VH-VL binders against Netrin-A (NetA). Designs and how they scored, part 1

Scores and structures below are computed, not measured.

Target 1, 267 residues: Netrin-A (NetA), of Drosophila melanogaster (Fruit fly) (q24567r46to312)
Amino acid sequence: EPRACIPDFVNAAYDAPVVASSTCGSSGAQRYCEYQDHERSCHTCDMTDPLRSFPARSLTDLNNSNNVTCWRSEPVTGSGDNVTLTLSLGKKFELTYVILQLCPHAPRPDSMVIYKSTDHGLSWQPFQFFSSQCRRLFGRPARQSTGRHNEHEARCSDVTRPLVSRIAFSTLEGRPSSRDLDSSPVLQDWVTATDIRVVFHRLQRPDPQALLSLEAGGATDLASGKYSVPLANGPAGNNIEANLGGDVATSGSGLHYAISDFSVGGR
Structure headers, positions and changes below count from the first letter of each chain, unless a header shows other numbers; antibody chains aren't numbered by Kabat.
F is the ipSAE of ESMFold2-Fast. E and O are both the ipSAE of ESMFold2, at different seeds. Each is the mean of both directions, binder to target and target to binder. V2 is 0.75 times the mean of E and O plus 0.25 times the DockQ between their complexes.
Where letters were taken out, [cut] stands.
Atom coordinates printed by the task and the answers are left out, and those that the model quotes come from them; centres of patches stay.

## First folded at step 2 (VH-VL)

Design i2
Fold by ESMFold2, look of step 3:
Structure i2 (fold): chain C 267 residues (1-267), chain A 122 residues (1-122), chain B 107 residues (1-107)
Amino acid sequence: as target 1 above (267 residues)
Amino acid sequence: EVQLVQSGAEVKKPGESLKISCKGSGYSFTSYWIGWVRQMPGKGLEWMGIIYPGDSDTRYSPSFQGQVTISADKSISTAYLQWSSLKASDTAMYFCARLDYGSGSYYPFDYWGQGTLVTVSS
Amino acid sequence: EIVMTQSPATLSVSPGERATLSCRASQSVSSNLAWFQQKPGQAPRLLIYGASTRATGIPARFSGSGSGTEFTLTISSLQPEDFAVYYCQQYNNWPYTFGQGTKVDIK
């Protein structure tokens, strides 16, 4: 295979600015907890102490296997907005993948959406959905067929295995025109982005207006992270929606999002 | 702290050109949309246009498309609003403002310039 | 372009009383609605964004509500410094548009 035929790409997220809507310890020292095989360990985060800080910058720095750096959100509650990560690439890139690497012992996000922008954050469109409840939360089948009529649409992945520590989205996989990308303006637009936003959604009763907006092709309120209605219970195990330590709304289970790497392949 | 400092008041005649400025400081100038709002005497507010200085992506409101030019010089962190030929009806207060990423979305203006009064009269 | 209509045009209210301002959009703007206060000779001041979220440093007497096409700004107990013109603005899609303003005057 000739070397010149392989598309060049880089991690476009390296050293790119990232803004998190929630960071552990931003409002003073906070307790956060991790679960491993139902054993609970709780620690303190505090942004004023570098040894106990978990800033968003850790998502796009160079991870060292001897010193893994993490961003950590505040512990999730039953009330409030969803947690978001917004990555500014600085220019238009053609993207091939988006990958989130979980920190050790971090609970898996149960439901999340990757959005993209081509106008530096003025507007957002869905790029990929992940959920144990694709139909209920996002109005999409978990195994949506891909043909030419829907190859430019965001899909939902229903299968979430408890042991995976990496959440990955390949932008072109399973899309018929990807073999001839240079001849597909639709798919060229599909892979182009200036910004990536990840919204971590709580499992909740569906908001009928959110479902209607999603069906009409809009994702404005979903991309903002403003709508969440917490559920009384969630899945078991090391999942952010698991109720392992009590009522999240009134007592501290300590569960939180923790990501060590946010990488984006692009050119 | 974030500041937007605009150029001083202008008194011009119809037909003259004019370029007013808005200098941003205390933040990464190239990473935020910045724009211009007109307020005619005794009237409300109206968006004229916005620019992303990092790549010069520029958007105009339809009423202002072709009537003014919005530009930026990222080397000196300055946005500009320019007329090639002023009219008396261009007499107004002009504000610059920066968009912010509040709760995960842009919303218009946490930060405003002090305003530049432009008076166009014979 | 989305037209924002405010009512009333002028609201006369005594100090200490409640003021209620309305804003209607010509089509849904979801929750992408902001409220501004402007006094003569000054730049506008952001009060509320996201329809209901107070901006940093804004007193609790200011509150916003609504979504879609109908929005309300409430000032629970007017203070002397609150007599000003208030604008709503949608930022759901470009161009962003303001309402024509509601002037809150001393009764």
Scores: ipSAE 0.298, ipTM 0.683, lowest interface PAE 4.8, mean pLDDT 80
Fold by ESMFold2 at other seeds, look of step 3:
Structure i2 (fold): chain C 267 residues (1-267), chain A 122 residues (1-122), chain B 107 residues (1-107)
Amino acid sequence: as target 1 above (267 residues)
Amino acid sequence: EVQLVQSGAEVKKPGESLKISCKGSGYSFTSYWIGWVRQMPGKGLEWMGIIYPGDSDTRYSPSFQGQVTISADKSISTAYLQWSSLKASDTAMYFCARLDYGSGSYYPFDYWGQGTLVTVSS
Amino acid sequence: EIVMTQSPATLSVSPGERATLSCRASQSVSSNLAWFQQKPGQAPRLLIYGASTRATGIPARFSGSGSGTEFTLTISSLQPEDFAVYYCQQYNNWPYTFGQGTKVDIK
C-alpha cells in the first residue's frame, strides 16, 4: 500500500524565544543548591555577572557537551506561583516530541504539565502530565489505555525513576492513528501547536542524608565555590512534601528548577 | 520605542465603506497580537477583535463578528479595520493596541494608537 | 462571555484622600485582570496587570489586589492628575471584556 510523504522534522525550539517566570539572580545575588550522592553543594547566581547567570536563552541555544549552559529558576519557597517556561515557535508546527534536559546535579521535578497553544498564547490546553501521583494530583491514571476515541487526550506519566536526566514526551506514541497521520484530522490537530508552556508544580524530595548535613552545621569549600547553609523555615507550596526535622523547611534548601535544553521536534 | 500610528479622522455617510489603519514600528510586527477597541461617545471601551499578523489568525468579539473585517499587511507593518457599509451607530473613537509580554504571561495591551475618530452622519 | 461589573459608577474624592474601586467578574478569571486609566481625548493607560503588578512607570500610590471574581484598585493618596475614568479588564478568556468604568471626580 502507498506510503505517505512525510517531511523531515527539525528542532523547532532552536533559537526560539523562551520566557521564564523566574530566573535565579534576577533580583540580586541569590543562593541555589545542587544535590548529588547524598551531598548538598550551594552556589551563587547573579544576573549582572555573566559567569554566574543562568538565563532562559540557555534553554534553546546550541549546547556543547563540554560547555553545558543552564537556565535556573529562583529557589522555590514552598508557597507562591508555579514556575513556568513559555516557548514561542512563531508559527504552527506539527510536533513529534517535547524534551527537557536537566542540568547536571539538578534537583529533579516530580510533578509538571506541558501545555500547548494553537492561538499564539491566547489559550492553553494540556498536552502531557508528569507526576509520581498522577491520580491524586491530576485525576488521571498513570498508564491510561488509548483507543481511537480518546487518542487526542493528554496522558500522565510517572517520572520518578532515579538517574533519568531527560523528561520526554512523544506526542504520537501509543496513539492508534499515528501510523496514518496524514489521514487523521484528529491527530493532525492534536500535534499542532504555536507555543509550548511547561508548568512545574513540585520537586522530588531531596536525599535525606544531604539535608542532614546542614543540621550538623555543614562545611564550606570556598576554593571550589561550594558551601553549605542551614535550612530555613518558609511557606509550604509546590516543593517536597516533608522535611526531616521539626525546624527544617523547603525555603532554605536551595531547591530550584534547572534545565539545560528545551527541545521540540516539529515540521 | 514601540509606536502605533493610526490614520486620521474620517467623516462618512451611512452605506459607505471605510478602511482605517494602524502602523506599528519599533518592534517585530509579526510577533505580537494587535487589535481594535471601540469607544462610542460618552461610553466605555469594547474589544472588537485581534489579529496575529505573522499568520493572519483573527479573532472577533461576538457582537462584531460579521460587521467588520480586521486584516494586516505585514510587508508594511500595518493593521486594518474595515467596514463594507457604515451605519450612524458606527460613530466612535477607534483605538488599535498591541499585546505585551510580562512575567511569563501575556498581559493586556500597553501600547495604544492615538485613536481614529469616525463620524457617520447623513 | 465574562461580564465585568465595576462599583461605584462615580466616586467623589478630595485630593490626598484614599480611593477604592471595585471590580467583579461573573466567573473566575484567576489573576488575569488589568486596570486602565483614561482621561478625556486620550488612549487608555495601563496601570495594573496580573491583578496586582504595576505597569512600568506607574506610581506606587496605585495598588491592585484580588483573585478569582473580586478585585480592588486602591489609590492611597489621590493626586490632582488622578481624576479620570478607570476600567478593569479580564484577559482570562476570549473575548476580553472591560467593566463599564468608574469615574473618579474631585470632591
Scores: ipSAE 0.076, ipTM 0.615, lowest interface PAE 7.0, mean pLDDT 80

Design i7 (from i1 with heavy chain H99R E100D Y102G S104Y S105G G106Y F108M Y110V, light chain N32D)
Fold by ESMFold2 at other seeds, look of step 3:
Structure i7 (fold): chain C 267 residues (1-267), chain A 121 residues (1-121), chain B 107 residues (1-107)
Amino acid sequence: as target 1 above (267 residues)
Amino acid sequence: EVQLVQSGAEVKKPGESLKISCKGSGYSFTSYWIGWVRQMPGKGLEWMGIIYPGDSDTRYSPSFQGQVTISADKSISTAYLQWSSLKASDTAMYFCARRDYGDYGYYMDVWGQGTLVTVSS
Amino acid sequence: EIVMTQSPATLSVSPGERATLSCRASQSVSSDLAWFQQKPGQAPRLLIYGASTRATGIPARFSGSGSGTEFTLTISSLQPEDFAVYYCQQYNNWPLTFGQGTKVDIK
């Protein structure tokens, strides 16, 4: 018999509650930095100042090209816990996509996991992995093909592309039974979720040229309104990777997660 | 005002059945997990189980599986904890609590006042 | 099942002093940890959720820290009404579990 028309999908995340484990300025005024080409630009966040606040509600609010609102995490430390975003959809949805839009000039994530819950946040299962090191960090090959035996499993996508400004997961792409979803209980269960949790593990390393040129210059340029953040105690090899055990060096880099939109397509 | 109001104290004998209640008000009852916590005299808190009234999804802690029944009647916004055959070791204070998953994350934000159940010969 | 272990079992502190309570999880619970205060005959009261976020209406003297498997509740200047039993609870995965409690007693 003929298949019924698939209902329109909506952004199930619009105005949905979202909780972040870390928000810039929540512990008083903090510094965050953006990386563009060979330069680092640093600014101040403060949750008590509306003009300098980057709350989690920005993830699911309306955005436009002239009024981008951002959530920003606290600067990442070398020994800190992972940063998480948790989104409550309020009911069961069949999901087709999960998309995270990076803020302009934001440092880019390197490794992260999307989890889902079908029991309103009681338990979580992996939904999608992203990493430049899928095999090493998550035990999965990058860009793996799926057959019917594993079409209900989370896959890993390599995010080493330097042009990625959005992180997108299509829940059904490359899954054999997806063309006949109504007859696949396995895939129907696979796409069903009540909540989404994103766990950020690592940021992409800054452009080595930008970090090296900053270290060579080593100055704060107060006259131009730009400035370099100090990276580490001592001159040699002082970028965030070389000083992983030093909180000051990591905090001085100002690296953080910054997302302007958290979209979830569902029905 | 979000509120959970529990039924009154009970004095029972071993072998008797009992059903205690927890009525929610001031919120959408079917949109939040409601759980039950036992506290034996002089002891700590123990999760017994939890129910999502919207679809009756019910989960029990392993040590309470088969010992109690958790249910809900969404038409009157009430959750229940029920024993088919009480034991003296069931003497305890029983709390219900609501799990928030919205603006404040996934934590127990509202508690009932407690129901004291005494089981003695 | 994730086992939550609190220490010490009892903490004797003078009013106005600082109290530090520890909670350990048998496996990582990330930041899905809550702290509760309970006085005799009363329901538990939520103090901290997300390991470090103070619940609405909770005085600033209460603070939480930690992540993963090690967590701390600090009461910076103990008031007479703060003498109670404190429980940590993980909500990372079912079954939800409490620590066994730390009694904060008058020294």
Scores: ipSAE 0.059, ipTM 0.599, lowest interface PAE 7.4, mean pLDDT 80
Fold by ESMFold2, look of step 3:
Structure i7 (fold): chain C 267 residues (1-267), chain A 121 residues (1-121), chain B 107 residues (1-107)
Amino acid sequence: as target 1 above (267 residues)
Amino acid sequence: EVQLVQSGAEVKKPGESLKISCKGSGYSFTSYWIGWVRQMPGKGLEWMGIIYPGDSDTRYSPSFQGQVTISADKSISTAYLQWSSLKASDTAMYFCARRDYGDYGYYMDVWGQGTLVTVSS
Amino acid sequence: EIVMTQSPATLSVSPGERATLSCRASQSVSSDLAWFQQKPGQAPRLLIYGASTRATGIPARFSGSGSGTEFTLTISSLQPEDFAVYYCQQYNNWPLTFGQGTKVDIK
């Protein structure tokens, strides 16, 4: 039953501005790697080359399953390397979901936080936590149940347990007053946002076999127990390590964040 | 060309009122936070407050709450900082600045040239 | 309110030498940290945002690093035009706050 003055939900992120704190190739040509089927595949990104560019606008453009567009971060080098996506919705929306679609063969995030703002990016509050270590990293239990007393609080979910290619947050799921949102000022405030910020803290480790093939490719002599460091990989053409003159720091594993779609359902 | 142009220097006596201006050009004035920074003679920079001209949402730093009024007239793309009764301690340089979007979020990217306010008897 | 503390208050450096400026936040500001340069009689100029990204037109000798609560600005080879006061500013949360400034003087 339709209600007066209740607009339909839309993808509020479509064509909305997105700012990434890190984009592959923004500091010169860089090497990034994908890990799949026990193998590592590395390529070059360069923001000055449209064919090797992975800008943030790819997150909110019109995606086609035959021509998936990706944003890619610069390669990450370890602890403390946060990467941030900030989406401006332009006005206040009541949000029902936030979805990040991973690019094909992208490494999965392990730990991340979705924040929201209701003041056009002036201040931020937690909206959803994701981690394999919710308690250790965010001080929150995984799979927190909700009652009326805490239905307006951010929860933490363990994304490493589902084997899916997207990261999804339903703003109202499991919140008792959601069945009567119109009469819950608390949940109305909870779902209201002008901006969404995603902070990536950690990536999941790639397949151990792919890491071992990297190490075994000349870094380890299993027969003797001795160690040698061979010359970098061959010509390949798309290997940033082989082609850089030394002005750009090379990341080790080439691990990075790669997202093809940033969707936000709202009204 | 994004610019913020401030009104000229002011010389005032204690107890007088004052309203200084900051005119924005080259961008959508109503879509960005704009604010005011005080610099006392020989001292550092202090945020006073900011306004979102699109809906007049105004925020003050705690130490300036109640001391000044920040406003905007979006029809002429101008933000204002005003005092109802100046004190000698209000003698300072005042800058306006605009927030923008960039890597890692929102930061101040455009500054006015400054307005020197001198309050002396 | 997030307190930003800069050190040293004054740094005397010869032209061509390296300068290292520190900024500490009273709580985590992630990478929402900017550095500004101010010369006498001028408005502040943005040098670095996001803790480490140079603003448009800023020379490569300026670099920023840090995350969370500890940040540094490095000027790798001081030029005559670099003698000024430098401020850090957090923009993670309102109110926005500056450090008290570091004056870089000619030695």
Scores: ipSAE 0.039, ipTM 0.577, lowest interface PAE 7.8, mean pLDDT 79

## First folded at step 5 (VH-VL)

Design j0 (from i7 with light chain L96Y)
Fold by ESMFold2, look of step 8:
Structure j0 (fold): chain C 267 residues (1-267), chain A 121 residues (1-121), chain B 107 residues (1-107)
Amino acid sequence: as target 1 above (267 residues)
Amino acid sequence: EVQLVQSGAEVKKPGESLKISCKGSGYSFTSYWIGWVRQMPGKGLEWMGIIYPGDSDTRYSPSFQGQVTISADKSISTAYLQWSSLKASDTAMYFCARRDYGDYGYYMDVWGQGTLVTVSS
Amino acid sequence: EIVMTQSPATLSVSPGERATLSCRASQSVSSDLAWFQQKPGQAPRLLIYGASTRATGIPARFSGSGSGTEFTLTISSLQPEDFAVYYCQQYNNWPYTFGQGTKVDIK
């Protein structure tokens, strides 16, 4: 049986189809906000205007330091649905990593799940959990102790570190049989996928000092399970019109998910 | 042009076997899920099951599990729906459909014309 | 299994008027929702996928909205050829399921 060269890992996500359940500006012009040094900076997204659009195709296109493209969800509501990204790889790959790069100044996720499919998107299984509250939200320990009996299980880790703008999952790290992958059918199956789905559950709680610049003199609605507040209508009933007249009468964070690159290392 | 062409209408008696077909053309037959949908007279649409011809992975809706057999012959780009013993209640229109994948997710983009199966004494 | 519930069962509308059809899922299907049109004696025709994206060749008077569990198909300025039965279908996870259908009749 001739053996081919060991293939290099490539970014299997490059130019692959990706679907987002929510994209800023898909239902008309919307206002989104970022927080920098306790100051709110708000902008407009509109999918009908190429200069103000943040489509899902930005996740898998070519990026460079001078032309960073960004996908942005709509602002997250406290009782709204979770935001999802679904990526079709087109064939079975053995995966070594899944990486999400945050857009500059993006609000940070707190809780999310990566799922995989081996049946071309027909069914899904957990691949990796991320949360500051792994046990409470997902019923899983926040630590990476694995033996042979659980090396095929999804783990949970914390992504709330303030010094990192990437959310990274290494598929084989800390798994005992990874040293001899070719002799482990269990791990070979574990790393195999045809599709990846990311479900964002919660945003990171905003910095307390940034919240002071947002509020007139009270508390925000941080009790929601999303750690975000929806944009509220102004007196004019148009969120763009209400914001064009100077002072923003509407309280709200404008928090949303913003990802510039969705990379998947595979062979 | 991507097409699904189904076999012609069938008139059968209860207890007889039947195999109806759905031939795909204009695309890579083994790279897409193909499924079957039943529509009983005067009723809505019901998913029966789906097959991936590349590896014959076959899934059934719970109410159809064990009631029909879905199969494919990739050498002639054809999917099949089969009964070993027809009942009068199997009288219906049967459609095949291809599940696409692409920029907007996974959806049924191409349908066969339908095969009317009539089972009566 | 995800149950899809459509309302109303029948909608009587005059040509040129607006029709609004509703579809509810028993659990979140994210944006994995399609709308189909079926005329008597024909196969279903894909109108909308991804909850809001028109399929190729579908007129602009058809629009979809919603995410999660609540979805709407809107037909602005109904044309004579739009009188048909409309189905929603989720494709979030197998088994895929249809709603019961909404028949759009001429008033």
Scores: ipSAE 0.398, ipTM 0.725, lowest interface PAE 3.9, mean pLDDT 81
Fold by ESMFold2 at other seeds, look of step 6:
Formats: sequence, structure tokens, C-alpha cells
Structure j0 (fold): chain C 267 residues (1-267), chain A 121 residues (1-121), chain B 107 residues (1-107)
Amino acid sequence: as target 1 above (267 residues)
Amino acid sequence: EVQLVQSGAEVKKPGESLKISCKGSGYSFTSYWIGWVRQMPGKGLEWMGIIYPGDSDTRYSPSFQGQVTISADKSISTAYLQWSSLKASDTAMYFCARRDYGDYGYYMDVWGQGTLVTVSS
Amino acid sequence: EIVMTQSPATLSVSPGERATLSCRASQSVSSDLAWFQQKPGQAPRLLIYGASTRATGIPARFSGSGSGTEFTLTISSLQPEDFAVYYCQQYNNWPYTFGQGTKVDIK
């Protein structure tokens, strides 16, 4: 079939300011761990040492295969608050995608939400949900059919599938009026954003064998079932991140979020 | 330098109208939210409302909805807070403040000097 | 509307000592939390934003911590010029709201 002329995507996030709610080493030297196969490898982060720092700027700078730059959160310690990334685009863009590239060997997210703002960060609305438990955690089906009546609504996808090495959201996929965006005020509003916020809620549980190699115990005992796992069923909007923790993490596990690239396609 | 300069103190009677101003300089006035904060005598700070001068998008705190009008004239880089009919309870200090955004997030980084409004019969 | 609650209402601290101020939100505000200092007759002055980032020109003795619903402002070595009222403010969602303030008295 003849290929129509498709406008080039620009990465609206390149060199744009990003604010993280948590960055490894911000409160002094900290230990973080990477998981590969059945092995755990731990290292030190320290924001006072430029060679051991993982700042949010790494998310939108130039990356290459020889010098991957990463942002890393502080280690997650269980029922703490969620970790967020906030990206200001500086103006209104019509967005076609939002992509997060995981750092090599980083623990993978299980549950997260992408929000957008059209008012330069004054208010936020859900853009995309990701979870292995869409219904339980976000009150949404794992795959919702999109028709003309709901094509402006956030959907939920399962990021824990085996092929997820990057987390990708296509803003118009499966939305009927996308074929003629210029004639759809609803979808024009849907894809319009001035800012993007990512809220990480939960990490995937590590390989049990890698977790068993931990020398330290904690106050929480996962095997006994004596800890509480908060259930979340938030309404649409910003409040989903309130008091939502991921799975309870063992003290000293080094589990954290690590992202090497935060890309936003827009025009 | 980024600066917000407010109009001078006002002494008014109940029922009178009033429009106080906040002039921004040293930055792109249409690219930042600017808003108004009330401080009643001896009390804390309260957000009243906020406006984006680039498109006049205006939001009010619920307690102030319908009580005041916030507007902007981008041709002279000025935001306004306006009462159609003042009450004695409107006696307070009023600050304008600009919201920043960028590498450091979204926060109020620049404040006007304040405008004291006194309403008494 | 997100309610911000500060404690204590008044804090008396000797010069050179550590002061710790608390701020609690009625629901998570992530890290969209700012601290302001206000002296009598003056506009508020931004100290900390993003819960933990010092504003330009703010001395290192001021530090912020916390996320979600609980936040702390710490003044590690109180100076005479630090006498003021301190407010926390959330900016996670409109309407933005302030705490009621903590007055820091220098003993």
C-alpha cells in the first residue's frame, strides 16, 4: 500500500526540565541494587559526588549506547509515598507518544500512572494507567474497548508482560477519530498537554532467589503475612498517588526506580 | 530582574468598588500563572485565585468564587483583583505572586510587596 | 481542598540550636510542597520547594524533607534573623493551600 506522508515527530522532552520527587543520594550516600537473572549487584549513589549521581536531567539529555545516563530514585522502603517525575514542555503540544526507557538491569515497575496538564501544571488528569492489576489498583479494566464515546479517556495496560524493556504510551492508538484529528475537537484536547507527570506506585517483586540472598531482616515478614498491603481504588485524577505504596519492600533491598530516557513525541 | 509591583494602600467604605493592580516586569508576563493571596490582620495566608495571562484562564479558590474578580491586561503586563462591593471583612493585606516552572518544578517564587486594603464606615 | 496542618503553633529556640517544623497534608501532595518565611510587614519569602530543594540564595542551614503527607523544615543552626512565621504550602492541585503557620521565637 502507498505510504501517506506522516509528519515527523519531535521529542518535546529533549532538554526540557524534569523534577523528580526522589533521587538516589540526595540525603547522603545510599545503597541501590540492580537485578539481573538470579543475581543482585549493589552500588552507592551520592549526589555530592558528580561521578556517582543520577539526577533527573539524565532523563531528557542525549543518551547513547556507550554512555547511558540514568535517573535513579531513592530506595523504596515499603509503604512510603509514590515516586514522581514531572516534565514541563513549556508550551502546548499535541502529543503522539510518551516513552520511558528503563536503565539496564533496573528493577521494573509494576504499577504507574501518566498524568497530563493543559494548564502549565496547575491541575492534572490521568493520561494512561499501567499495572498488572488494573482493576484492583486503578478501578479500570486491563483492556478497554475504545469507541467514539470514550476515546478521550485514559486506559490501563499491563507493563509486566515479558517484552517490556521500555514503557510506551501511544496517545491516539485505537481511538476512532484519530484518522481525522483536525476535525475532532475532543481528540485535539485529549492529545494537548503542557506538562507530563509520571507517578510510580509499585515495583515488580524481585526473583525470590535474589531476595533470599539478603543478609538483613526487617520489621516486615512477607512469608508470615503480618504486613498490610494497601488496596487502592482511586477515582480519576491526581489523588491516585495519595497514600499509595507499592508492594512492601525489605529494608536494604536496594529496590528503586531507574529510567534512562523520558521521551515525548509532539508538535 | 523579575519583579511584581502592587498598587498602593486603599482606604474604602463598605459598598464601594475597588480594583488593585500587580505589574510584572523582567519576565514574559503571558507565560506564568499569577495569583492573589489574602492575609487578614493577624491571620495566615489564603489563596484567592490565579490567572494565566496568555489566555486569561482564571481559577478561584471555592471560598472566593463570586466574591472577587481576577483579570489581566497583557498589553501592560498587569494583573488585577477587583471587588464590585467591598465589605468590612475585606480588610486585609493582599499579595500577588507569580508561579514559576522549570528545572525546579511549580512553586510561587516572586511576590509583590502587598497592598493594604482597609474597609470601614 | 487539601488541608495543611502545621505544628507546633509556636516554637521557642535558642540561637545556634536546631529547629524542626512539621507540616501534614490531608492527602498526598507528592513532593509539591513549599516552605515560606514571613517577617512582620513583609511578603512571604520562598525557602524550599519540591519538599527538599532550597530556593536560590537560601542558606544551607535551611533544609526540607518528606513526601506525600508529612513534611519537615529544619533550621540546623538558628540565627537571630530567622525569627519569623513559617508557612508550608501545597501546590499539587488547585486550590493551593497554606498551613496555618509556625511562629519561631528566638530565645
Scores: ipSAE 0.199, ipTM 0.635, lowest interface PAE 5.9, mean pLDDT 80

